# VHH binders against F-box protein At1g48060: the designs that were tried, part 10

Target 1, 365 residues: F-box protein At1g48060, of Arabidopsis thaliana (Mouse-ear cress) (q9lnf6)
Amino acid sequence: MKPQEEEEKNENMARKRSKSSSSLSIPLDIATDIFLRLPAKSVVRFSCVAKHWSSITTAPYFTNSFETRPNLLFFFKEADRFFVVTVPKPNRRPNESVSHTSSQILDSYQTPYPKHSCFTIKTESVHGLICFQRGTKPIVWNPTMRKFKPLRKPDKSWESLTVFLGYDPLERTHKVVAMPCDKASDECRILTLGSADQESWRTVKTNYKHHPSRGNRKNNYGPCRCINGVLYYLAEIDRHRLIGKFAFLGHSNVKNSLPMWVLEGEKKGEWSTYNFLPLSHYDRRLEFHFKLIGITNDGELIYVPNTVFKTFEVIYIDPIRKTFSLVKYEGVADKGFRQRNGLGEDKPLRGIQYSPNHVETLLSL
Key: E = the ipSAE of ESMFold2; O = the ipSAE of OpenDDE; V2 = 0.75 times the mean of E and O plus 0.25 times the DockQ between their complexes.

## First folded at step 1 (VHH)

Design e06 (framework vhh_8cml_1)
Fold by ESMFold2-Fast, scan of step 1:
Structure e06 (fold): chain B 365 residues (1-365), chain A 121 residues (1-121)
Amino acid sequence: as target 1 above (365 residues)
Amino acid sequence: EVQLVESGGGLVQPGGSLRLSCAASGLTFSDYTMGWFRQAPGQEREFVALIDWSGGSTDYSDSAKGRFTISRDNAKNTVYLQMNSLKPEDTGVYFCAAVEYTIGSYEFDYWGQGTQVTVSS
């Protein structure tokens, strides 16, 4: 059926409002500075409405320079929905050495359950990207752009592997590192994202035959961290050397330190150990309720709850400055959140996952 | 809805063997880490073994190591526990458990109703 056309003489024409026709001209350097300080959502919105603004936000300088304040990424699966929460790190004043609490309200969003792509996150967010794996196939995710990029298998003969994501600040490229974990090995495969010449797996040999740590049954986490081009991960070199295995596991039998193994320089493969104070140094009860998931860019340890029911709290510890922060967050897991999202109040959140040190990025996958 | 159904339990003499099976439905089996737990009368539920979603990583309790073998068949949506050199201390109800995407975790989301294993002379 067609629409009805009414022909009536329009004798009451509303006069068009006077239009403000002045164009605002903002210098390119000032506009770039403004955009680099805005949340990614705001940047995308402005880019959609102004041709000039779109040219700024797609420029290589801008995309390579765009970084927000690092946040903790918290996500979980309930039924067929995937919930993603960005948890901002509180601003701490330098040399603040006392325990404190703060309360913050969190923003969250949901997406449909990603088909074929929900699995345990092994590595933290690295310059806005997160690397997953399904079987022996790595997948790179941009939570800001909501895009996934499956990669080819690193090695056809490997029955199982661990994948790490790093960033090369000199080349300004992400690198994906894969290692076998069924046997001690000194081989890894590396792939550079976004480069046609380097988007093939190449072999690199490590100084030691070792196993990357998958985490443990008590504390399910796989801490991996890249700082200034150095990849940090848990590993086991020898059955008699349990020290690296206890580094992030926070083993209750370690009274005064948490040992950590460090790989310093991919080409040199130099190893050293670092020790941190356990959670029991601050409060003995915390070891049963929180687990270590990673380290921030400024060297703070991040502890998250083992179970999320009605409250959500995060602990930040600087082991060098000896600072302790317990932060309580609102707007996730609480009654209001559950009611808004049609979730029941009687059960803990399911399939909870964490990724530390997340920043927004506009990089295309 | 996810369902886990265990089978293969029974009465066996010390030193004997049993093979437990767990058939899973209502899930994409290849995305799940599968585990076996046991509970003896008057005791807490104890971890026995797990196999990750890829089948390439396994873990065992100290009491199971060297005697038990966990395996999976993704085409049949089934996980198995082969138990050799059984001891009276292995007596209990054996539970199958499943969790998505998790590696090296004993925090399982789905549980079967269990199958009884009795080791006695």
Scores: ipSAE 0.000, ipTM 0.148, lowest interface PAE 15.2, mean pLDDT 64

Design e07 (framework vhh_8cml_1)
Fold by ESMFold2-Fast, scan of step 1:
Structure e07 (fold): chain B 365 residues (1-365), chain A 122 residues (1-122)
Amino acid sequence: as target 1 above (365 residues)
Amino acid sequence: EVQLVESGGGLVQPGGSLRLSCAASGFTFSYYAMGWFRQAPGQEREFVALISGSGDSTDYSDSAKGRFTISRDNAKNTVYLQMNSLKPEDTGVYFCARDEFLYGDSWEYDYWGQGTQVTVSS
């Protein structure tokens, strides 16, 4: 056993010397240009090769310049592993249904959370980050970097709450917003992501007592979005009256304050009223098999199957132009997909979470 | 303080029926999904049935589907499990549980009752 130990130690030292001698002579500006054109996974892989490359990928200039095109991301757990899939919205003619052959990206890794833990997403992917909720604890996830960041509880007295993730374009920071959802309230908690010194929950008072919608019979909430620092979500005032908007804006000159406001129900204006044909207009069966999960950056509604077994189809509806398109993603959930990823073929994919408009980010959590 | 108290267990012959009840207190009952689990001697605890906070959506294990019915009365803060066509393999301690996630689909439960014994004579 001693001769084998000696040989392994000798080889490890030789590898370390060869690696540390480093013959990489690529100039910083050329390397930066190369990395900006690579997929995020390639950038992460190569940044582990040399300190010089790591210094590029962690620099503010690079992280501010790096961004991929928005895609639909979905993920699910099988045992203690995450499976993360991203698919593009293909270009197509109005009212055209197509089969998309593939530009999907799939990733799989061990989850840091117990097998029986579940995650709920109430908002879209926001500048590359996704916010989960586990009970009353928010968790921020970077799928690109495979990093999870548990946050402190927003309020120890709230028996139930909803968490949203937004982005402040003026401060260039992500903000996590928490609100109670078991009763109408005019309080929320906001946390700005950053160093530990900056990560504390602040109390902000809203203009109206409200709570996020409790959902419907299938937990099928309306789409939630962050647009130019404004968070939009479905909420209830006076329990039976719906509102369509909650806003938080960038840093104001008012000390320790973030401007916030809420719009309440019965908007008859064009801006707050959806003017689109129901899914049953196109095919009555679709309402039993598909659910609304969000809106694309182009303003199209996204519907996904209630059950994903051996096919994956997505419906895109433009509510303004009143157009319908069904996209079948070839190679997703089928036998080949399952065999390549070590998944069983005898049951539907379970607990699928969807996040529209996902971009890759190298942001450290 | 959150409390869940089960009742309605007992001894029954194969093919018989039992109705289990779970009285909840200390939280807003209608906002949480409620589940029933069971544990046979020497076995792991297994899922039986789930009902949404509104009562509109239910889910069942394969062994319970078609035989068991979960229901709730939000005015009484009580969830029920009606068990029909009972089999010897249904024997175990039945636990009431509150879903950890508000409005979410969850495999985690944060509060549990003490359990009620169900014995199906073979």
Scores: ipSAE 0.000, ipTM 0.169, lowest interface PAE 16.1, mean pLDDT 68

Design e08 (framework vhh_8cml_1; at its last look DockQ between E and O 0.09; V2 from the best seeds 0.00; counts 0 for: pae E 12.3 > 2, unsure alone 63.8 < 65, placed apart)
Fold by ESMFold2-Fast, scan of step 1:
Structure e08 (fold): chain B 365 residues (1-365), chain A 122 residues (1-122)
Amino acid sequence: as target 1 above (365 residues)
Amino acid sequence: EVQLVESGGGLVQPGGSLRLSCAASGRTFDEYAMGWFRQAPGQEREFVALITWSGGSTDYSDSAKGRFTISRDNAKNTVYLQMNSLKPEDTGVYFCAASDYVTLEYTEYDYWGQGTQVTVSS
């Protein structure tokens, strides 16, 4: 089922169950505290049991307070189906390098392929949401709630644009930012996510006419990060230089250390380059099997297999402490995963997209 | 092409040490990542340690970390597992295995030795 259809079904079930007697008498404040500590799947399930519990999980206080630890999210298309998998980060001590099999409960589901989504053009995961782009129309996705929300075009005259997703921690709202990318401009459009009646594009001027970086020829928008309410992105002024940098990890370099630009002081806008060793420093053959997909909020490099066939194993490297950990995720890509999802056993998983810092959110779109 | 033969197992008391050796035949030993796995009676094969093609990276299971050390000598076509502070729970058949891919999944290893018995008992 599509995310919208599943959402509607869940609302109808909750309404029917709200007339039923609860089997447990738990005070509202205690129930709220318990629910904030539960996985999102458990919270959604329990919200369907009793009227009092659904009132907790839909309250703004609860939805604004609920976020899990960052996980690795990946998703892919196979035939007419869309598959979504969330795997937890390893629970390990600082300076600990250990290889292990993770048997933790995974959050995994599939839906019919969304007709309104392009999964090759996306933002980073920002406080539980990801924004796709279909032509010039942004589409916001909540993987946890299994819901897509198409937005209106930011500007009817823009034939090409780039989209960024940010989060305002003071207002506790997501903001979608759109800029034209085929011509120098000082205009951007911003939309604050909220109730349907409050969502509207507004115009903001930037200090310079510029082109945001579109990324590579695969129609991939350049790297960007939202940190403490500030959006950092690559852009070009007068085709001579790039501005708005945070961490640039897109350069595959087998001969030299990988460069990374780090923001040293937010108020001063100071940037430093930190060099870390390439995967070939640990062993040259690892580069044939794994690729870098990003860096965690804790500063760890995440490498995933170039080919995901019958196993899913991830390498986590702390470049400062030089720790190396190989983690196998049980229940991903293996026979059980393929059988429960109706997938064949003879083909690698194709077209996998990754979000290295995904948190779960119960935010309604 | 790689054939593997383990040696060095035996009976040892708790707290003791053993050094396992795995001799590989063939001239392509450095084309394989090497792993040590163990199997207790009635249990599935369990990952213990791995070492990459050149020996540039090593990794261990939680139960082996700090007590066991894996190493290799590509000139002698041999991989070693030094086991210290042995516990009764370490009892099992220890297998040496070769793969062209770095993995914790025993089914992805192409070449296996016959195993060597390690018994930790008083």
Scores: ipSAE 0.011, ipTM 0.540, lowest interface PAE 9.1, mean pLDDT 72
Fold by ESMFold2, look of step 2:
Structure e08 (fold): chain B 365 residues (1-365), chain A 122 residues (1-122)
Amino acid sequence: as target 1 above (365 residues)
Amino acid sequence: EVQLVESGGGLVQPGGSLRLSCAASGRTFDEYAMGWFRQAPGQEREFVALITWSGGSTDYSDSAKGRFTISRDNAKNTVYLQMNSLKPEDTGVYFCAASDYVTLEYTEYDYWGQGTQVTVSS
């Protein structure tokens, strides 16, 4: 079923259910099940036409159960506008080692860039949210709901900070972690998103005074990753590189209970490296035209073009199975996209950032 | 777009002093961390000094510590590098750079000046 036909059919089904609800009540579990199977856009649209459906789709139990397949976000700023495009991961045949396919984008939009904001360092997408910072004030972004939420400063005395985003799978809440980055410190601030009455920074101590690493945003390697309630980030202690950890497993309001683990060098930890086939193995010309920007949750390497001009192609490589997929995404960077968005036709798109592993979330910021 | 223009370079004798200035225009200056980098012929740009948005924190390369001082005046949209006790190895083109993130890596800076030459010889 085509996306437009699916959306129309789902709208007609929801209207039909609403008419039935007017005469006879529909059990909550049936209505909830129907809504959980719809794309986020359809859920939002149906909520606009019936107020009792809006109470279902905005309730915490519904938003906590809503999940979509991970996607790749492609976004950039031009002038005072913020452009966002969502592209799907390719569907992959199990027996195909090399493929070249085309796909349509899932969504695109533009919005005013947050007032008084500059382009900032971002986190990876964590359960549908991304966090930016401007100066010493973090900004949370929900690309699905197209909302930005500035947070209070973690500490008035901090001149510099770095921000990490994590997710507690037991509480099903996001955590924002802020640390000073200009001097070693064993104090950080944690804020739990979705605390309806009060969102306040709490102080927690780490095992060591350390500098969090800034990462290398030019290669789109983020400074952290959250895996099953544990936030991993790069840091330094006395010029030694290490991986810091925070565990968020069900401790929403606990003082100094989040441990940090320190690993000195690779030989003292459980870290391993894998040798991947270089991009030049598949096509020597690709080495100079594509860059690695990340890895999917399924372990696929993602390469994007250094320059996005008239076409947008993405390469997905599974380094374990030794597979190569090139996907040409239609509806982005081409003449039509540029015309619809008021963009110039003869210059590459500039300042592009990517966030792999983005899932849709209905969380209200 | 932020535009950066360096000035104050020149020829000095070893042990001398020089003060570089970097004038900024365009976007809001106080949203950027500022850095100074230098480049000798045939070398990559190397970090010299950085200063945070408000000027509250600074950092220096090992070779610059104790000899160079970075400062900024957000009212004048200007960053300075005071260089004392200059040595022949300080010779190179000095660049002013701006980033919205505090970093020592030159590849992390988004805006650059065109550079000013500093030559230390006798």
Scores: ipSAE 0.000, ipTM 0.254, lowest interface PAE 12.3, mean pLDDT 70
Fold by OpenDDE, look of step 2:
Structure e08 (fold): chain B 365 residues (1-365), chain A 122 residues (1-122)
Amino acid sequence: as target 1 above (365 residues)
Amino acid sequence: EVQLVESGGGLVQPGGSLRLSCAASGRTFDEYAMGWFRQAPGQEREFVALITWSGGSTDYSDSAKGRFTISRDNAKNTVYLQMNSLKPEDTGVYFCAASDYVTLEYTEYDYWGQGTQVTVSS
């Protein structure tokens, strides 16, 4: 077999190897569009595969454009583990007054419980971030990125402070607001996240001396709401509870009606008071088993179980339409969930904290 | 309303052990996370230990970690703090507290006991 035939085969194999690396580089714009349509989890995965993809997914233009549907986030501690679960809000069924459905979870993970952390929710999820505090130190959490960022305490001699998280839609930045909560003050400290100097607090004065109310409503995970760049919170002036422009979810223990303040018209800042029927109106048996935790962006009351044992069910009530939806979330608290996560079968999940209206963000903390 | 009563405090030598108990009144003991706090003279109240509703999770201050053990018996409406290898710096009034949710912040606890004195001295 003549030596010439081997050389031609080797040259043809070398030529075939050079042609195949046409790395079909997806144009940047197309790639961006594709990624914007993917689940956050997928985007994060892709970012780990190629540096080029990472450059796209970490770019401010991308992170600012990436938006997901609001979901229900809940988390709890078990021993030295921190469990985080995201479940979807069910779609409204306008034609059904009462519905029972099942849904799968969107995401779940566990992470080591961070040392020196307090995960008591004091603020709502704001554009995908949640703010905690331990003492005077704020901690910002991105559940999607699974990152915690302790922040520097405000440079004030406040012994007791409350931290709120907001979002500035004009600057497209998260802002942490700190106020004393033990005394009335007209001073707030504000820290802008993502800034080159994340350690610099600025002072903003308020029109009135006040302090945030430590709401007795331990059942509502969101004493502060950020709407269109404005923080709404319960405040006290001179021991008088000023019902600030706060959407109040009434006390779950109100047997007859739930007073709710609804912001009518973003521009006029007008609030209306509505009395909603309690859960017992729909099913008396449920009243003892569920607690109100908040309102969805679309106006549904969210009820979660007091105790989670074998199943995880959430009730959504539209008080205006008088619709009732019970959603069983599969893969939560069930045998499979417990086995996957090394949890005991005979113990209820306790200490669950909830964040309604949670969106995913790819923002790097 | 939950009433809390601490017991078990006393005088011990360095290296000694104490077991504190906190008895809760009411039928809803298992609805509360329980915590132990302490306050030394002239100091602020500080977190020592926390236990969740079912006792499935615990947390400790750095000082307490490895030496103290928090536990609870829901059938007895009681939370315990086993303190081993006690040091003079552990001296203070120990308070039992109850909260609706897990927190390390004493200001977030709703119910408090009267406290029990622990003195570690040679």
Scores: ipSAE 0.000, ipTM 0.277, lowest interface PAE 11.8, mean pLDDT 80
ESMFold2 (binder alone), look of step 2: mean pLDDT 78; pTM 0.794

Design e09 (framework vhh_8cml_1)
Fold by ESMFold2-Fast, scan of step 1:
Structure e09 (fold): chain B 365 residues (1-365), chain A 122 residues (1-122)
Amino acid sequence: as target 1 above (365 residues)
Amino acid sequence: EVQLVESGGGLVQPGGSLRLSCAASGFTFSDYEMGWFRQAPGQEREFVALISGSGGSTDYSDSAKGRFTISRDNAKNTVYLQMNSLKPEDTGVYFCAAEGWYDLTSSYYDYWGQGTQVTVSS
């Protein structure tokens, strides 16, 4: 669906739901308000109690309005199993530095990992969804609902591609952007997530032929970031370092062309403020044991251990307020965690991927 | 609606070769990953090989790597498995499968054929 058509459908559905609630003892609008205040697990549990409640939690209005505060999500593969863990960010007051705290996990589960799936996972979480690919097929993952949705191939002629996930705040929809990555190109394919009947790829062109890229495995900040309807991603034009962006927010009259905005030089923009905050400023030992994995939507830097063995500690730094927090998460990587999950007690956890801005979403894939 | 029909199985001596075919209908074939699985008598079904919708990516089980080749012809809606240097332990019913919707707790492949028997015996 186009953004305007989807907005009209969403409004129509909300209106129909509100009218239906008047025939029941508990109004739909009151139930909806209650559910929007609950954690995702509670909403899922309540939706199993009655058909009326299930109709609320699956409605587009509800799913588009439901999002929790951002948390840290991490996941890894061991043999044929996929492990997923969500932990909360520390709740600290502005200008307060709490050097050592302990916190509990929010969620943890494991599932079978498809054998020989040969896919690349994108670690950036966008309004509760994560996009990855298997070969040339994009796959959208909802960690909260524990569901994967493979999408139709963006282009039959592309033998390799990079996929980015963005969110359109005007339409309240996710958009998937696919681009070829073996050769410089000015073409991309965009798909709006929605009903299966409406999901189709459309072609748009960028102002420049370019190669989308991602950070090195070391200090990987994730392949993209979506802020206020604009998707930012790392790109290369003639081997120069650039940031590309696509605006999702706008009018549907922008047909087969999207402007590509290019930033020249890494010193321009708000990130210049963060360039002078090494971990050694706080403690020289930390820079040998921790790595930067990303930045929160609130501008806080997140550092995780280079090796996760028997404890899991995360460092949160606000570079503007100059506050430092080291949080130990109980029940992660310890003996109990390993025994419950069938993991070896004397081996480091390997291949851990992190999403620093994960929110819960009930969006059906 | 979705149908997968395997063919090409048979009896062959150790060291011999067979080419299996799977004709697909009822879906947009080029959008689907296709796989081959096998099940030996008294054993669980096991993975053999897979190929992406475009044919640009393939993967094989350790026992199949170097001996088997998976390929596809999207114009003919057909996936193939070329099996060389066959061994007695390759004996089993070979199934063609097409991917479906993913659930981390569900099966990787939702659509399956009826299978074709491969027997490797002297």
Scores: ipSAE 0.000, ipTM 0.164, lowest interface PAE 16.4, mean pLDDT 68

Design e10 (framework vhh_8cml_1)
Fold by ESMFold2-Fast, scan of step 1:
Structure e10 (fold): chain B 365 residues (1-365), chain A 122 residues (1-122)
Amino acid sequence: as target 1 above (365 residues)
Amino acid sequence: EVQLVESGGGLVQPGGSLRLSCAASGFTLDDYAMGWFRQAPGQEREFVALISSSGGYTDYSDSAKGRFTISRDNAKNTVYLQMNSLKPEDTGVYFCAKDISYFEGSTEYDYWGQGTQVTVSS
């Protein structure tokens, strides 16, 4: 072809592209600042409707900056529908019981996951994500985005395993840690969540051959917690029980060098709240009707009813300040709640799972 | 559909032992505090023992303390009452119950089935 003819075609194409470019009404940095001030549901809805804004809400700088105040999340499944409810911890005076007008159910959707069996094998909420299992296959769940991400099996030879979810604050990434639970082992599989289609499990050796406890599965509030990139969990070495801890580090130049060790401790009281007042200190009857589900990042104990039938109350205790509050959440579990959500009125809500430190996240799975 | 079935009662001599079982069907025990009550002929039902949903708290009537032990196996969906050093005054129908309410000071228990008969006699 003649160079002039090719040049004219290229100029015409550039002009057509310029002519078809959408006019931006708001600069991207200003739009990002606006989006960071919106509730997570509003951001999600806007991104779904306005496709050209999805690049903002999926960008790492936005997702890393967007987190809501921690709330109590609870969820349950009825038939093939998933019900997810978030309730705030209201401001109140020490030792004051309050009634809080809760918003309607946060979300309800049809899901192939989780099923009832998946609910009993789940991690705590870690920076907005929850991990559960279907057999030996981990599934990462973002309740805010209504997204589930099935992961590959960590190991083909493991018939039974336990999964932990941690967050690395230096890398700003979630890490899924899997270990066999049917035998003592010094191997774990670790997967860093990212946008890669071919996320792979890597093998890391632990300092001790041990038998991990299934964390939160044992007695419904098991000892597993991620703090500042360190995962703490219960484990057994041979016939002795010890506390395990696992460290997440940012950048490392050494392959398969992820330090983990089991704390050789005195074992007594290391994984319980032995220094805290029991519910019977406040009212003897409370221990019949409430169960401990966890501790907030602020150090408050959270108790929920053994049975959620017509009312939903939560007890918050600061064990250091020795303060007690009973919070009644209006519009939760009552007749109106059940009718609005197509739920039966004659039976307690079943299979309820709780996460005390849930934040909303826009992280793409 | 939803049912609690008591079993393990029988005739036993004073000083003997019995283990009662309460099998749940149509629902899961994990979320419920469970209790045992008993009723002798012509008397009101009386509390015997209670276990919290977590199993971390148990309570007993004064007559049961030191002799009876309540336990639960959530994997088997069953609650147990181990009764030792039985006395004639322990005779009665034993009922399993689930806790359904706390708020506003109203605690209620659901009774399911006819119970299981315990007779302490020579």
Scores: ipSAE 0.000, ipTM 0.140, lowest interface PAE 18.2, mean pLDDT 67

Design e11 (framework vhh_8cml_1)
Fold by ESMFold2-Fast, scan of step 1:
Parts: C-alpha cells; structure tokens; sequence
Structure e11 (fold): chain B 365 residues (1-365), chain A 123 residues (1-123)
C-alpha cells in the first residue's frame, strides 16, 4: 500500500465512524409520542437508524401501547417471495360503491416455506399474528416484522390437528391452542408465546368431547375457514378483553339465504341465528365471481374475487341493515402494481389468502 | 385430503376428440380448485387448464385455448377435460391436480395429484 492510499483509507474510516456514531438526537418522551402515531413500517424503519430509537420501540410500554386500525390483509406467494398487501375499509354511505386509491403493498420478502398449502390452513389474524401449520407443527407469523416462528409439535401421537390463535389481555400474551381433529377429544394443548426457553405445550381438559368447529371433519383447515361450506372465525369483542365469539357462516350454494350462528362468550353457551341475503340477490353473476372470507369486527360480511387478474374489488355487506357496497382498490393487481413488484402481466395472482381484521404489531417472535 | 383417479385416455387419430375424467374421493371436493397438467416424454410437467372451486372461472394454456374445455360437477366429485382437434403434440400423460385455496398455474402449488392417464395422438 502507498502512504497516500493508506491515509485516504484512514480518513474514510474516520468519516464513516463519525457518521456511524451520529444519531438523531430527539428527547425520549417526544420520540415515544411520535412513534406511537406512526405506521408500523415507519416505526420499524426508524428503529434501524438509531439504537436510541430501537430502545423505545422494543420497550414493553411502547409495544403494549402500539396499535393500528384493523384492515383487510391479503397475501400470496410467487417464486419463494411473499407479497403482503393491506387495504383499509373506506368510509362510505350505505349502498354506495366507491373507488379507493391505496398504493399500499405492505411488504414483499422471502419465505422459508416452499409449499403454498402450509398457508392454506391458517388462523385469523389475532393482535397482528397469524398461525398456520406444516403438518402437525404450528408456525407463528408476524407479517409486520417479517418473522416466522416454528413451534414444537403439540403432541407426537396426533396425526392431524386444529390450531387456534388467541390473545390473553390480562397477561398480554398470545396463546396457541391445538386440538386433535381426527377424533372427539376433551384434551387440548396450549402454548404461551414469550421467552423461547419457557415455550412449552401445556395440557388442558375441555368440558366436552368434540371435534374442532363442532364438525365431523377429518382434517382441519384452520379457524378462518372450514372447507365443508362453513366459515369459522374467532372475534375479539374488546381489545382489553378476549372473548371467544364464534360465528359459523353457511355456504350459499344455490340457497336464497345464508345461515349464520354466533356464540357470544364461551361461558354463556348462547347462540344467535341470522339468515341473510345471498350475493345473487344483488346480481346473479356475483355468486360466481366472489367468495365469502369472513366478517369485519363491526359486523360486515367481506367478499373477495375468486380470481384477481387486473383489478381488485371487495364487497362489504351489512347483513342486518342489508346494505351492499363494492369497493374498487386502485393500484392493486393492475399493470403498475405488477411492474413495481416484478410480477408478470399474463396470469392472475395465485393462491391468495385473506385476513379481514389484521392489525400491525411490533411483537418479536 | 382427496384421492384423484383419472380416466378416459387412449389412442386417437389427429383431429380426434377425447374426454378425460378425474374422480375425487372424499367429501371436500367442492373446496378445491382443480387443474389439468400434462407431461410428454423427456419434458417437464406443463399446465393445460384450471377451474375454480365453483366452476365460475376457467383458464387455459395457449396451446389448449379454443380446443379444450375444463368443467366440473361438484355433485359427482368429478372434473372433466374435453379435448377436441387433438394434435400429435398433445401426446403425454395427463394429470389431474387439486389446490385447496388456490387458482394457480404453478404445478408446485397443487397439493394432491392423480397418477395420470396416457393420451396418444398418432396416425
């Protein structure tokens, strides 16, 4: 090395050290207030800039206080990459159809899981986390943090299982619940997400022997949807209280109404039955082009296209008020969307999975 | 889970027609999108046609479009591929495949496969 070249290297290293040691100097209390008002993506990005900011966003006070509004999340896999899209439910008048301009594709990243079918059997989004399974091994996913956490098998003797994901507001922890689905059982396994060293499955007896989703199903397709034409989901009634509210939506196969059963609170055993109008009431063609994926936390039914090619439309129906709204999301699935994300223009988007009530979370897995 | 069994293959002259059937066992057939794929000797598996869970949406490869028709009967747990104007290039083993949530052209995304039925187009 020549002395001039060595001196230039040392000067560059000194400049890099000075820049690396520099941080944005914002008081802790002000930074905390700002971060609580930012989108999760922005919080994550700023946390990567300064250690001071990372210490704020990982603190229990911040993680317990951070919450976004529920949105419709959908994702699909293409060439070992996840594409995760979040769209809001826009404010609109009853029976008003609108176009919403949302350029938001939340994220695109590599997935270690090669089979798309691993994501087909998944839970509802619960406080920002989604659980799916690889055979009898549950996998917890945080879309916001781009983290996957495979869990140990709940029971080595179970050939098939159903997984539920819940949140305990008193402990402020997620609970993963697993039950066998090949036989009626009064036994389940529960795992609390937390310290990796303390994560273990605990056995709990249920009051009744039953199959998950009260069906005679041999395999479990997750609580977000049962394949026997019944949609099952677990709804949180209050963010400060986890109440097991279960809704069963009957499939609309050539019927002129859809049955729905709702259980309010696990302890009460009360059921409410609703019959609501099928999509064909609004337009006979809609039943062939849209599918029911769930209910929003405020009680609207969500229908999404069977095929997403160049446009993305969502139907929201209030079954009580009998209001219908079609929302077109501009910038989703169109040429610009595909060009920005390296997707081909000649094929529909494939293997799309949906979560109707997704919030963003900064919880580490 | 489903078990898939194809039938209806055989030897046919160029310009002829064949109707392939795929019978599914199990009560969950109506929950699966269905596809037909083919594999010629020495070639990789090629997409031919797909149909959505309800049967309301279908799509075809460029080589099949206008000649082949995919359909399904959920009451009979069967998917069909009507093949018209067959060409020697259509020769191959035809596979039926099921994808639970999908509507996909990628053979790797399909969960269940039949064992295939041979189609030979030769004079």
Amino acid sequence: as target 1 above (365 residues)
Amino acid sequence: EVQLVESGGGLVQPGGSLRLSCAASGTTFSSYAMGWFRQAPGQEREFVALISRSGGSTDYSDSAKGRFTISRDNAKNTVYLQMNSLKPEDTGVYFCAADLFGYTYDSKEYDYWGQGTQVTVSS
Scores: ipSAE 0.000, ipTM 0.133, lowest interface PAE 18.6, mean pLDDT 68

